# Ledger of designs, part 21: VH-VL binders against Small ribosomal subunit protein bS1c (rps1)

Target 1, 263 residues: Small ribosomal subunit protein bS1c (rps1), of Porphyra purpurea (Red seaweed) (Ulva purpurea) (p51345)
Amino acid sequence: MTKNNESFTHRNFAAVLQKYKYDLNLGDIVAGTIFSFELNGVLVDIGTPVSAYLPIQEVSSNQELNNFNSLNINDTREFFLLDYNVESRQLILSIRRLEYIRAWKRIRQLLAEDSLLDVRIKGFNKGGMIVNLEGISGFVPNSHLNNFSKNTSSTNKFIKLKLLNVEEKSNNLILSHRRALIAQASSNLIVGNIIEGVINQITPYGLFIKAGNLKGLVHISEINVKQVERIPSQFKIGDTIKAVIIHVDKKQGRLSLSMKHLK
Short names: E, the ipSAE of ESMFold2; O, the ipSAE of OpenDDE; V2, 0.75 times the mean of E and O plus 0.25 times the DockQ between their complexes.

## First folded at step 9 (VH-VL; framework fv_masavibart)

Design v6 (at its last look DockQ between E and O 0.17; V2 from the best seeds 0.00; counts 0 for: pae E 9.9 > 2, placed apart)
Fold by ESMFold2, look of step 9:
Structure v6 (fold): chain C 263 residues (1-263), chain A 123 residues (1-123), chain B 110 residues (1-110)
Amino acid sequence: as target 1 above (263 residues)
Amino acid sequence: QVQLVESGGGVVQPGRSLRLSCAASGFTFSDYAMYWVRQAPGKGLEWVAVIWYDGSYKYYADSVKGRFTISRDNSKNTLYLQMNSLRTEDTAVYYCAKDTYYDYWEGPAFDIWGQGTLVTVSS
Amino acid sequence: QSALTQPASVSGSPGQSITISCTGTSSDVGGYNYVSWYQQHPGKAPKLMIYEVSDRPSGVSNRFSGSKSGNTASLTISGLQSEDEADYYCSSYTSSSTWVFGGGTKLTVL
């Protein structure tokens, strides 16, 4: 009996190409003209004598939009060559796969350009914020939200983000509000400048400082010698402090601050 | 798939040095703090050291402070532990571990562990 | 050498629930929400089961849960199964910028 259908299909596709002398490969993007609607699919002319078929499930990545309402006879558009069906002797097309490929091309371009994005908030979980970019699911970790308050009333509002990492295989994006905020404020974030902020969190390794929408760290080694031995009694959450910017990590959107260099 | 592979363990005499390496793959190494944790034969886990994502800050357990040095080379995706003045009580399996988040801020924990490398210090 | 106190062993029957305690001080377990739990089978590397007191990483069964009250953190395993037999360690960040582990608890399933 036959083994994996995908393996068999690729071998049969090569045989079809040889017989009809066409330069087509599975995975190609081809132009085609819609010429007939069937019960569960659409017939498409792609310039070959082999019939080409778009199944209803291949119309959109959104299953609620798998219908033919957006398609018209004699419309010409591009399709992805998905497979060859041996039983029906048809090339199988996909718009869904094409949309996916193009979304990821746009995402890679946005990452390479380091673009500042307006992205719609879809929701929150305990680890962060859920967003959608170009139809692809995205995640903003809690540490990259900075001082942004997680609240269900924020759903469907827009937030400034930058792409931090992309993982096409798992269909996931990681984004950063922190990096976007640093980019927006970059002309004012000069090493050596003084920033004033409110202590947001006290940890054994330092103080986290909230300055407007920005968040920075005063590491314990950057606290004045006189003050370091009294950290538990000297600093309270809510106290206003001044610190000097000593480093700006633009990729991670982090401000490193020092209280040792204040005058 | 996140993977950490330790190497450089072996048998050495007290007072000598060893350098452990941890090769990282499957994640952006330069985004994460990294750890060394050890386990003496038949004993529990003991934290050894941490290094921040950019190498800016390093912390050590009191038992190794002044003798061990943690370092990283983000261009080679490699974490190191230089162990000097080794003692018999340093005998353990040494694990490297990756932090749980994109940076140190969100509840540091030992997310993914390597399989460990054995260091035996004996005369 | 451990800074956190765990029972040396616990046992339970399949299907039961058990709880492993981890007691520290206000300088670690009580003072911070950086408590985590690790499962270690013999000859294997530890595996993260719980972090930030009560959060479960992807791929960890919801039979595992964590909590904290005062200076004591707890790991609860419901619906015990034979594969749950392992050593369990708690860990916490400390006010001296270090991490400490408990001494470990051996879980036996009958």
Scores: ipSAE 0.006, ipTM 0.499, lowest interface PAE 9.9, mean pLDDT 82
Fold by OpenDDE, look of step 9:
Structure v6 (fold): chain C 263 residues (1-263), chain A 123 residues (1-123), chain B 110 residues (1-110)
Amino acid sequence: as target 1 above (263 residues)
Amino acid sequence: QVQLVESGGGVVQPGRSLRLSCAASGFTFSDYAMYWVRQAPGKGLEWVAVIWYDGSYKYYADSVKGRFTISRDNSKNTLYLQMNSLRTEDTAVYYCAKDTYYDYWEGPAFDIWGQGTLVTVSS
Amino acid sequence: QSALTQPASVSGSPGQSITISCTGTSSDVGGYNYVSWYQQHPGKAPKLMIYEVSDRPSGVSNRFSGSKSGNTASLTISGLQSEDEADYYCSSYTSSSTWVFGGGTKLTVL
């Protein structure tokens, strides 16, 4: 946002526009045609006597793309009416803000649809995977990666994910690979079917089983455990076991398994 | 609002017994594993015991094994810790803690803590 | 059941980022993704800040983040604030079906 003089108020803006008998408001999306390039921005004809100006900083949400390479003379496009510069007597436009608005609108829609998403991998850190969706930075925690191999070769590739949480104020997305995997396999995950997997973790809660790319849980209540024997004494990490699918939770990306129902 | 309230703490002599209680409210008590964690004065946290949601599983720290018994009454939304053969080193604030939501799938953690009850073992 | 290793103290100025390490073994921190972090102010009960190495409970500031490499977990606090001054404890599930805490770290905000 161009630091306009603190003396400018929405009232002043309204007064100026009234002088020209043009009904524009800050925050409006307006159509305009680029007609001149300046050193730090472009002039845009939006059909008003007041000049409109798109600063170079407002060309893209991506700072690396804040250049004029994507803009041409006589291009007509939509702009966000960001501000009015009293000193220059220009309306300040933004593509960046418009892109942001559209991105989040799309994200809200995607969240509501709970759809499987193709998301670009941007990198990895110790905590998880960094991704990009609709130009917004997202994060996949390790707990939701299901032993995904963090390989630099995966950077800029796409991965199937589902949204877990969105925070518009912080401009952050939380996504889940676990949920996506369950969603993808859902047609093959039928309650009552037997699945074979390898114990990859033993907890007081039960056995975590890895079956391909899927992770399932045999809860302690679903294990035929002799009262005297604890789970760790009967099973070892690396053991192959069979279990019956008893529940598929697509919402949470959970596969519940039972060893009691094995005939 | 999730709330845990410990009670039963006090001053006891070595070799004596004490029973702590933890009253739970604001959540479905029977759905969650519960923990006891203690903190000696000016010291760090020490895990004491865990009990599963239905009481089917109990585990203890080596320091209290054979002396302490964790139990629960789901009908009363109450967690207990029976402490026998108390030692001076058992002196601590005792916290009850709730496991995280979906703790059997998600990683175990101590989600909500009570304010603790002080147990002092002294001759 | 030996305690996980934490630095006794760390300090930082407001606005800075600090990191607290928690070192265990392959039987705890290195063996599981069940590392949690707790904040404790003087005279108060601990508060869960991070679980499963890097997940945040609802209501916890995004200034707190967790990570793990090998047998060492780390808590990072960015944009340090005065209210962050507290004791911090790490915890991990163990192969013995127990939980272990770190020795705690006193964070001072200068």
Scores: ipSAE 0.041, ipTM 0.597, lowest interface PAE 2.9, mean pLDDT 86
ESMFold2 (binder alone), look of step 9: mean pLDDT 91; pTM 0.941

## First folded at step 10 (VH-VL; framework fv_masavibart)

Design w1 (from v2 with heavy chain W105Y; at its last look DockQ between E and O 0.68; V2 from the best seeds 0.00; counts 0 for: pae E 6.3 > 2)
Fold by ESMFold2, look of step 10:
Structure w1 (fold): chain C 263 residues (1-263), chain A 124 residues (1-124), chain B 110 residues (1-110)
Amino acid sequence: as target 1 above (263 residues)
Amino acid sequence: QVQLVESGGGVVQPGRSLRLSCAASGFTFSDYAMYWVRQAPGKGLEWVALIWYDGSYKYYADSVKGRFTISRDNSKNTLYLQMNSLRTEDTAVYYCAKDTYYDFYEGPGAFDIWGQGTLVTVSS
Amino acid sequence: QSALTQPASVSGSPGQSITISCTGTSSDVGGYNYVSWYQQHPGKAPKLMIYEVSDRPSGVSNRFSGSKSGNTASLTISGLQSEDEADYYCSSYTSSSTWVFGGGTKLTVL
């Protein structure tokens, strides 16, 4: 046996609204006035004879704020028409869904503007940093932290970030500190200019150089080709070196350096 | 779903050329370094080549340097291996693989997801 | 660059723990933490089991663990099961910006 519960509910809702001559559809945003508190929700007057109800779980995207303390009798505000309960004959409202829609609209605007953001740190995992932007969980990969200190004392503090990759369908929000730092310094980051910094990390493919809060890579091919010895035998973490900026990748927040062009 | 599909294998004579392709799907191809790894019949694994996420750096095993060229087209989500001057010791199943890390800038990770392989046989 | 040395074979009974070694040099296993382990059943592509010496990908049983000391990395499989019977390869990134594999270890579950 098959039962089309979604289609059945949608047809019933349309029939109810047309019977009462109101042009209202599921997914609409409507104004309503709160008039009564109940144990598990709030009654709302939206100007129709059909009862409207806001369940407590639909109050906020932040689960810690799913309570009635932010709501007052006679408050007028906007609600999302989430569903229709056939058994109770009630329209089901949501503030949570409205917050979600508006959060993603703001995120899309921030991405289009390429905005520099102050974003709250939620915590860390092995792969990077977890953040909260507009109530949506986001992630900063380790490579995009630019040697930002990962420690529990940073939780709930703010960090400068830029959006790197955004996928609303999958609720995927990737951000970059390294891109934000490059953007802040871009007037001083000119190809051909010399930067002085300290070797922060040595890898088989090159040297990572820290200059202030910026991090750049001197690829192995950009070190003196006459050196046939291993990099660790000739360079140490903490050594001060000078390098020429050969490329600035603003989209990925990368600073490419060369030691061959210092003459 | 993350998937890598190799193609272009076959039987060729020594001295000839082949080009292998690896079609990628289910992930952002341009974020990852890519690899070719081969396995001769009845033998172990041998790394062949590595290319950075943007194609800026390429690395080869000594056994293939000067004969093989790795490349990528990020607009087509495709990895390539051009194999010139083929020898009988190049006979193997060729796998493509993606790196585990989001961004090679952190350093290499590992051969995360592998294709099913394509067989290259170099025989007179 | 250098070949990594693995034992040709290892065997164990169900429920036992076994360890597979992988010995390199200071230019690979000893110098960096870019060591990974792969399981390969006959006729199939390799599967990543351990990366960065000791990290386990999502979906890999916690019976698999990795470590290293000096120039030698180790893969330990605890609670051995019949499905663990396969070839195991270690791999390491090198100071020459290349990868090397070990020769492989055939694990037999008795």
Scores: ipSAE 0.050, ipTM 0.576, lowest interface PAE 6.3, mean pLDDT 84
Fold by OpenDDE, look of step 10:
Structure w1 (fold): chain C 263 residues (1-263), chain A 124 residues (1-124), chain B 110 residues (1-110)
Amino acid sequence: as target 1 above (263 residues)
Amino acid sequence: QVQLVESGGGVVQPGRSLRLSCAASGFTFSDYAMYWVRQAPGKGLEWVALIWYDGSYKYYADSVKGRFTISRDNSKNTLYLQMNSLRTEDTAVYYCAKDTYYDFYEGPGAFDIWGQGTLVTVSS
Amino acid sequence: QSALTQPASVSGSPGQSITISCTGTSSDVGGYNYVSWYQQHPGKAPKLMIYEVSDRPSGVSNRFSGSKSGNTASLTISGLQSEDEADYYCSSYTSSSTWVFGGGTKLTVL
């Protein structure tokens, strides 16, 4: 049983609970003290004549962590009031739901700060990379992964990402590796500067250039070519080229390049 | 839910002009390229126009070049098609469609979301 | 721009597998992996079934698969069902930064 150091906040909350009778409603966050372990849950004193019950499945959002190892007798902590069981006449508590609420609150804060985040890689699918942030499942689309190699060996490793879109109601969390890379290189990405990179993709509308971990686009209008149809003959994947930075979009992690401005 | 709603269709005489609109909702409109595709009655699909996410580049089918103009207002989440010098062969249901991928940094995607279309009839 | 070439019609019995071909040129189907397939029922808007030659959007049945060889892309529908009766269109991005559609194929389930 890992003795979780009771935070000062937990102790204060317990003291308040003893002094005041609360009108409890479903959905409330309540303070309680664990006083007994049962086979499938924990009994909690929440200051009411009826004891509350924490089912083992409500201990954590991670099923592997749905055990009593993190809980001790006489521990005082916060719980989410989840439901009322009419048969047992017990209030049902949840730590899982509380963690979920707090996770999204933290994510909203992180969004406001627009900071670089260390995020755990959970896996990959055809559309992109699956990640975990604060216990919430997130997604990085392929378009925002740049040249990141989807390798199973990367699973459970951490990657630097930035938030792109957060929708709590739909449980949708979108992140960007592209934005993170631009942010990390921001001091060196100045409009008018020359960047050297390798062509990694040729499309009808332009050349994608890899400069380190960064990805830039040279649109065909920014290439000195007489005929657009000759682009495949003039350029090959693997060629090293120089280009001028003409636009940096930090919000979307976009890097626009030009070969016309090269003297 | 991602949704596209076309409007502005109707009956017009040859040589006249018409402006179509497409209202987008349920996604970040400014992150995606948008398309117009049309279908004449009882006929197949025909690509009409493409506009980049920021409106920086526009492309047209040869059949409409010089007559049609695609545009967008990202602040209003709206796509437009200005149709000038209309011809009888322009008679069709006009669909707006969304690109699959964020911008063009991964390449062109596909038409993953379609509106229900608006009918344009050009007749004398 | 010349339309991609599709058969006008194909037919199959329930439970069978059918294939629809889409033939282009080196400037479209043969030049890039930007081929998509669309299903259209009468009076409805088209629906994306396959993109990038063989990728399926979320919610599309695994009975639909795509492939490409040379200048010809193919849509295969396995375990044919009555609901699969529709028009099918292929599309490809081109070297001119445009899109082109096939003429469409009417699939009849017998």
Scores: ipSAE 0.727, ipTM 0.884, lowest interface PAE 0.7, mean pLDDT 91
ESMFold2 (binder alone), look of step 10: mean pLDDT 92; pTM 0.940

Design w2 (from v2 with heavy chain D99V; at its last look DockQ between E and O 0.21; V2 from the best seeds 0.00; counts 0 for: pae E 9.7 > 2, placed apart)
Fold by OpenDDE, look of step 10:
Structure w2 (fold): chain C 263 residues (1-263), chain A 124 residues (1-124), chain B 110 residues (1-110)
Amino acid sequence: as target 1 above (263 residues)
Amino acid sequence: QVQLVESGGGVVQPGRSLRLSCAASGFTFSDYAMYWVRQAPGKGLEWVALIWYDGSYKYYADSVKGRFTISRDNSKNTLYLQMNSLRTEDTAVYYCAKVTYYDFWEGPGAFDIWGQGTLVTVSS
Amino acid sequence: QSALTQPASVSGSPGQSITISCTGTSSDVGGYNYVSWYQQHPGKAPKLMIYEVSDRPSGVSNRFSGSKSGNTASLTISGLQSEDEADYYCSSYTSSSTWVFGGGTKLTVL
């Protein structure tokens, strides 16, 4: 039983609980003190004549953590008022829901800051990488993984990512490795500079170039080719080329290159 | 909710010009390539044009090349199709469509969202 | 650009599985993994059913599946239902940086 040191915050909540009678509504965040353990949950004093109940399933968003190890008698903390059980005449509390609310709040803050994030890798699927941020499951599409090799050995490791799209209502969290790489290299990515890289993909509309961990695109209009059909004859995957940076899109993590501007 | 709404269709004589508009909502319009697809009455689908997310590159079907111009105003979340020198064979319902991915950087995505279309009739 | 080749019509009974073929060339279907399938009911806009040969958008039934061999892509509909009666179009990206559609297939549920 890891005795969580009563944070200053917990003591303040206990004091508030003593001073104020709450008009409690479902969906409210309430302060309470754990006073008894039961087989499938804990009883919590929330300052009402009726005791509230925290089911073991509502202790954590992580099912593996749905145990009483993190809870102690006389612990004072915040709970989410989840439901009212008519049969037992008890208010049902949740820590899980509270954690969820706080997680998304944090994610919104992180989005506003647009900071580089350390994110835990949870696994891979056909579409990309599954990650965890603040307890919320996120996704990195393949297109935003650049040259990252999907390896099971990477599971539970951390990767530098940036947020790409956040939709709380749909519980959709999209992140980008590509954006993170551009952000990390930003000081060296100056329009007009020459970059050297290796062709890693040839498309009808251009050449994708790998420069270190970065990915750049040389559009077909930015290469000296008379006929699009001749691109495969003039270029091969694995060829080293020089190109000029003509645009850096930090928002999307895109690096646009040109071979025409090479003197 | 992602939505596309076409407008500007009508009846015109051969040789005349018409401009179609497509109003986009529910997504970051400036991040996505956009398409025009048309369907003649009782016929199949025909790809018309595509434009990159920033309007930097445009591609056309051979049947409309030199006559049609695709454009966009990202500040207004609007896609356009300027149709010049219209022909009877241009008679069709014109659909605007959103690409699945952000742009060619994400790959040439399929058309995941379609408008309801606007009818263009070219007749003498 | 020449349209991709689809059968004009296919039919099946409820509960059966049917397959629609889409044949192109090495410059489109055979050259890229950018084949998509669209369902269109009468008087409605097309709906994306499959993209990148075999991927399903969110909300599309798992009864729909896609595959490709050589220059031919295939859409398979299992457990055929009355609501599946519609026109189906394949599409592919091309070496000319354009898209091409098939001629369409009318599916009738008997």
Scores: ipSAE 0.451, ipTM 0.747, lowest interface PAE 1.7, mean pLDDT 89
Fold by ESMFold2, look of step 10:
Structure w2 (fold): chain C 263 residues (1-263), chain A 124 residues (1-124), chain B 110 residues (1-110)
Amino acid sequence: as target 1 above (263 residues)
Amino acid sequence: QVQLVESGGGVVQPGRSLRLSCAASGFTFSDYAMYWVRQAPGKGLEWVALIWYDGSYKYYADSVKGRFTISRDNSKNTLYLQMNSLRTEDTAVYYCAKVTYYDFWEGPGAFDIWGQGTLVTVSS
Amino acid sequence: QSALTQPASVSGSPGQSITISCTGTSSDVGGYNYVSWYQQHPGKAPKLMIYEVSDRPSGVSNRFSGSKSGNTASLTISGLQSEDEADYYCSSYTSSSTWVFGGGTKLTVL
């Protein structure tokens, strides 16, 4: 049984499978049983005469699980049929590749459903927040964090997010807290209602204000200011202002506000 | 193929009205703000009007304010310009244009896609 | 419309570099980094060449570059070619939440 893995060459692979009528192709998902530990991996019985081998590096994307203590002899599970190694005369299996395929299938489903997610915070960089979704690293840009305070004490805590964009080939997983916050608050965000907030940022085209965890924009046309250069002299970061909600953009996760409809 | 096609231009007398249309294809029309820009014969470009992606905000140049109305029908992927009380100085080729950003909230943007234009001539 | 100021015409020989200026005020070119440049061949619609002062859209030649100093934006065309002969317009966002264009510059390739 274990001696089968030493009697074949790569050129024999297709001939053996055809002779015994096994319909296996590289890229298939196969069931197998772990039966022996070796120096750099494990041997797996997949029900064929060709030797099958799981390298230790192919156990998981989580490197802490890439050791023999994470594996059990006689475990039966599914494996991805990754390759054939001509020199070792073995089929090469992967659990890591299978995990990756399944994670991305789940992520695409969550995007299509526009799901509100609880996602683990991994850390921060200068451009935003790094998160873990389905074992895949994702990114929340600073503009999509609203007023969330970035600090190291938030690591491994959960945050409400929605998926914004995914691109499997580039491992590009982009999420939004801003869009999640608007979705959660939508029943309380009524056009015409007054909201009070603190000026968080002054730009040439308007004022961004903070109202709790929400962020809104008072566009310059809603301030009745004749010149752009007058905005800095009239308003300061930290000032409290009142504004009327004039638009709630659920698609982009934005609040549009007006100061023209106030005294 | 991303495309904008204007129609509805023609020759009219001063004081009359015209309605211009701009048919959009090859992009998600409802995600973008749209502009009208005009060019008098032998002259430069002049911004006319802007409408936000959902139609909630409309802005006009002072030269047309009160006379022109911009509108859109996102179900038909069509932008409109209703031009009332036309004057001889309104004679121009009228272009519709798409902005680079999906709404004005990201910033003012630029005119990244233009139609081929439709000529409006106002003469007695 | 209070147009931005551009020279009426500029000319250059093939291979030369030329620069077109666009002068505004602190309420437009000087106050914002939302300056754009458009190329227009006769009988054709304008084409976006530069946006946000210096950025090129995909498909625009590296020969085109943009810059700004104070209230004046500049479009530079390096390695001038006959197909560059066209009208060029600058545009800027203004403090009145509107857009203004320059009067246009006719580029002649000699």
Scores: ipSAE 0.007, ipTM 0.438, lowest interface PAE 9.7, mean pLDDT 81
ESMFold2 (binder alone), look of step 10: mean pLDDT 90; pTM 0.908

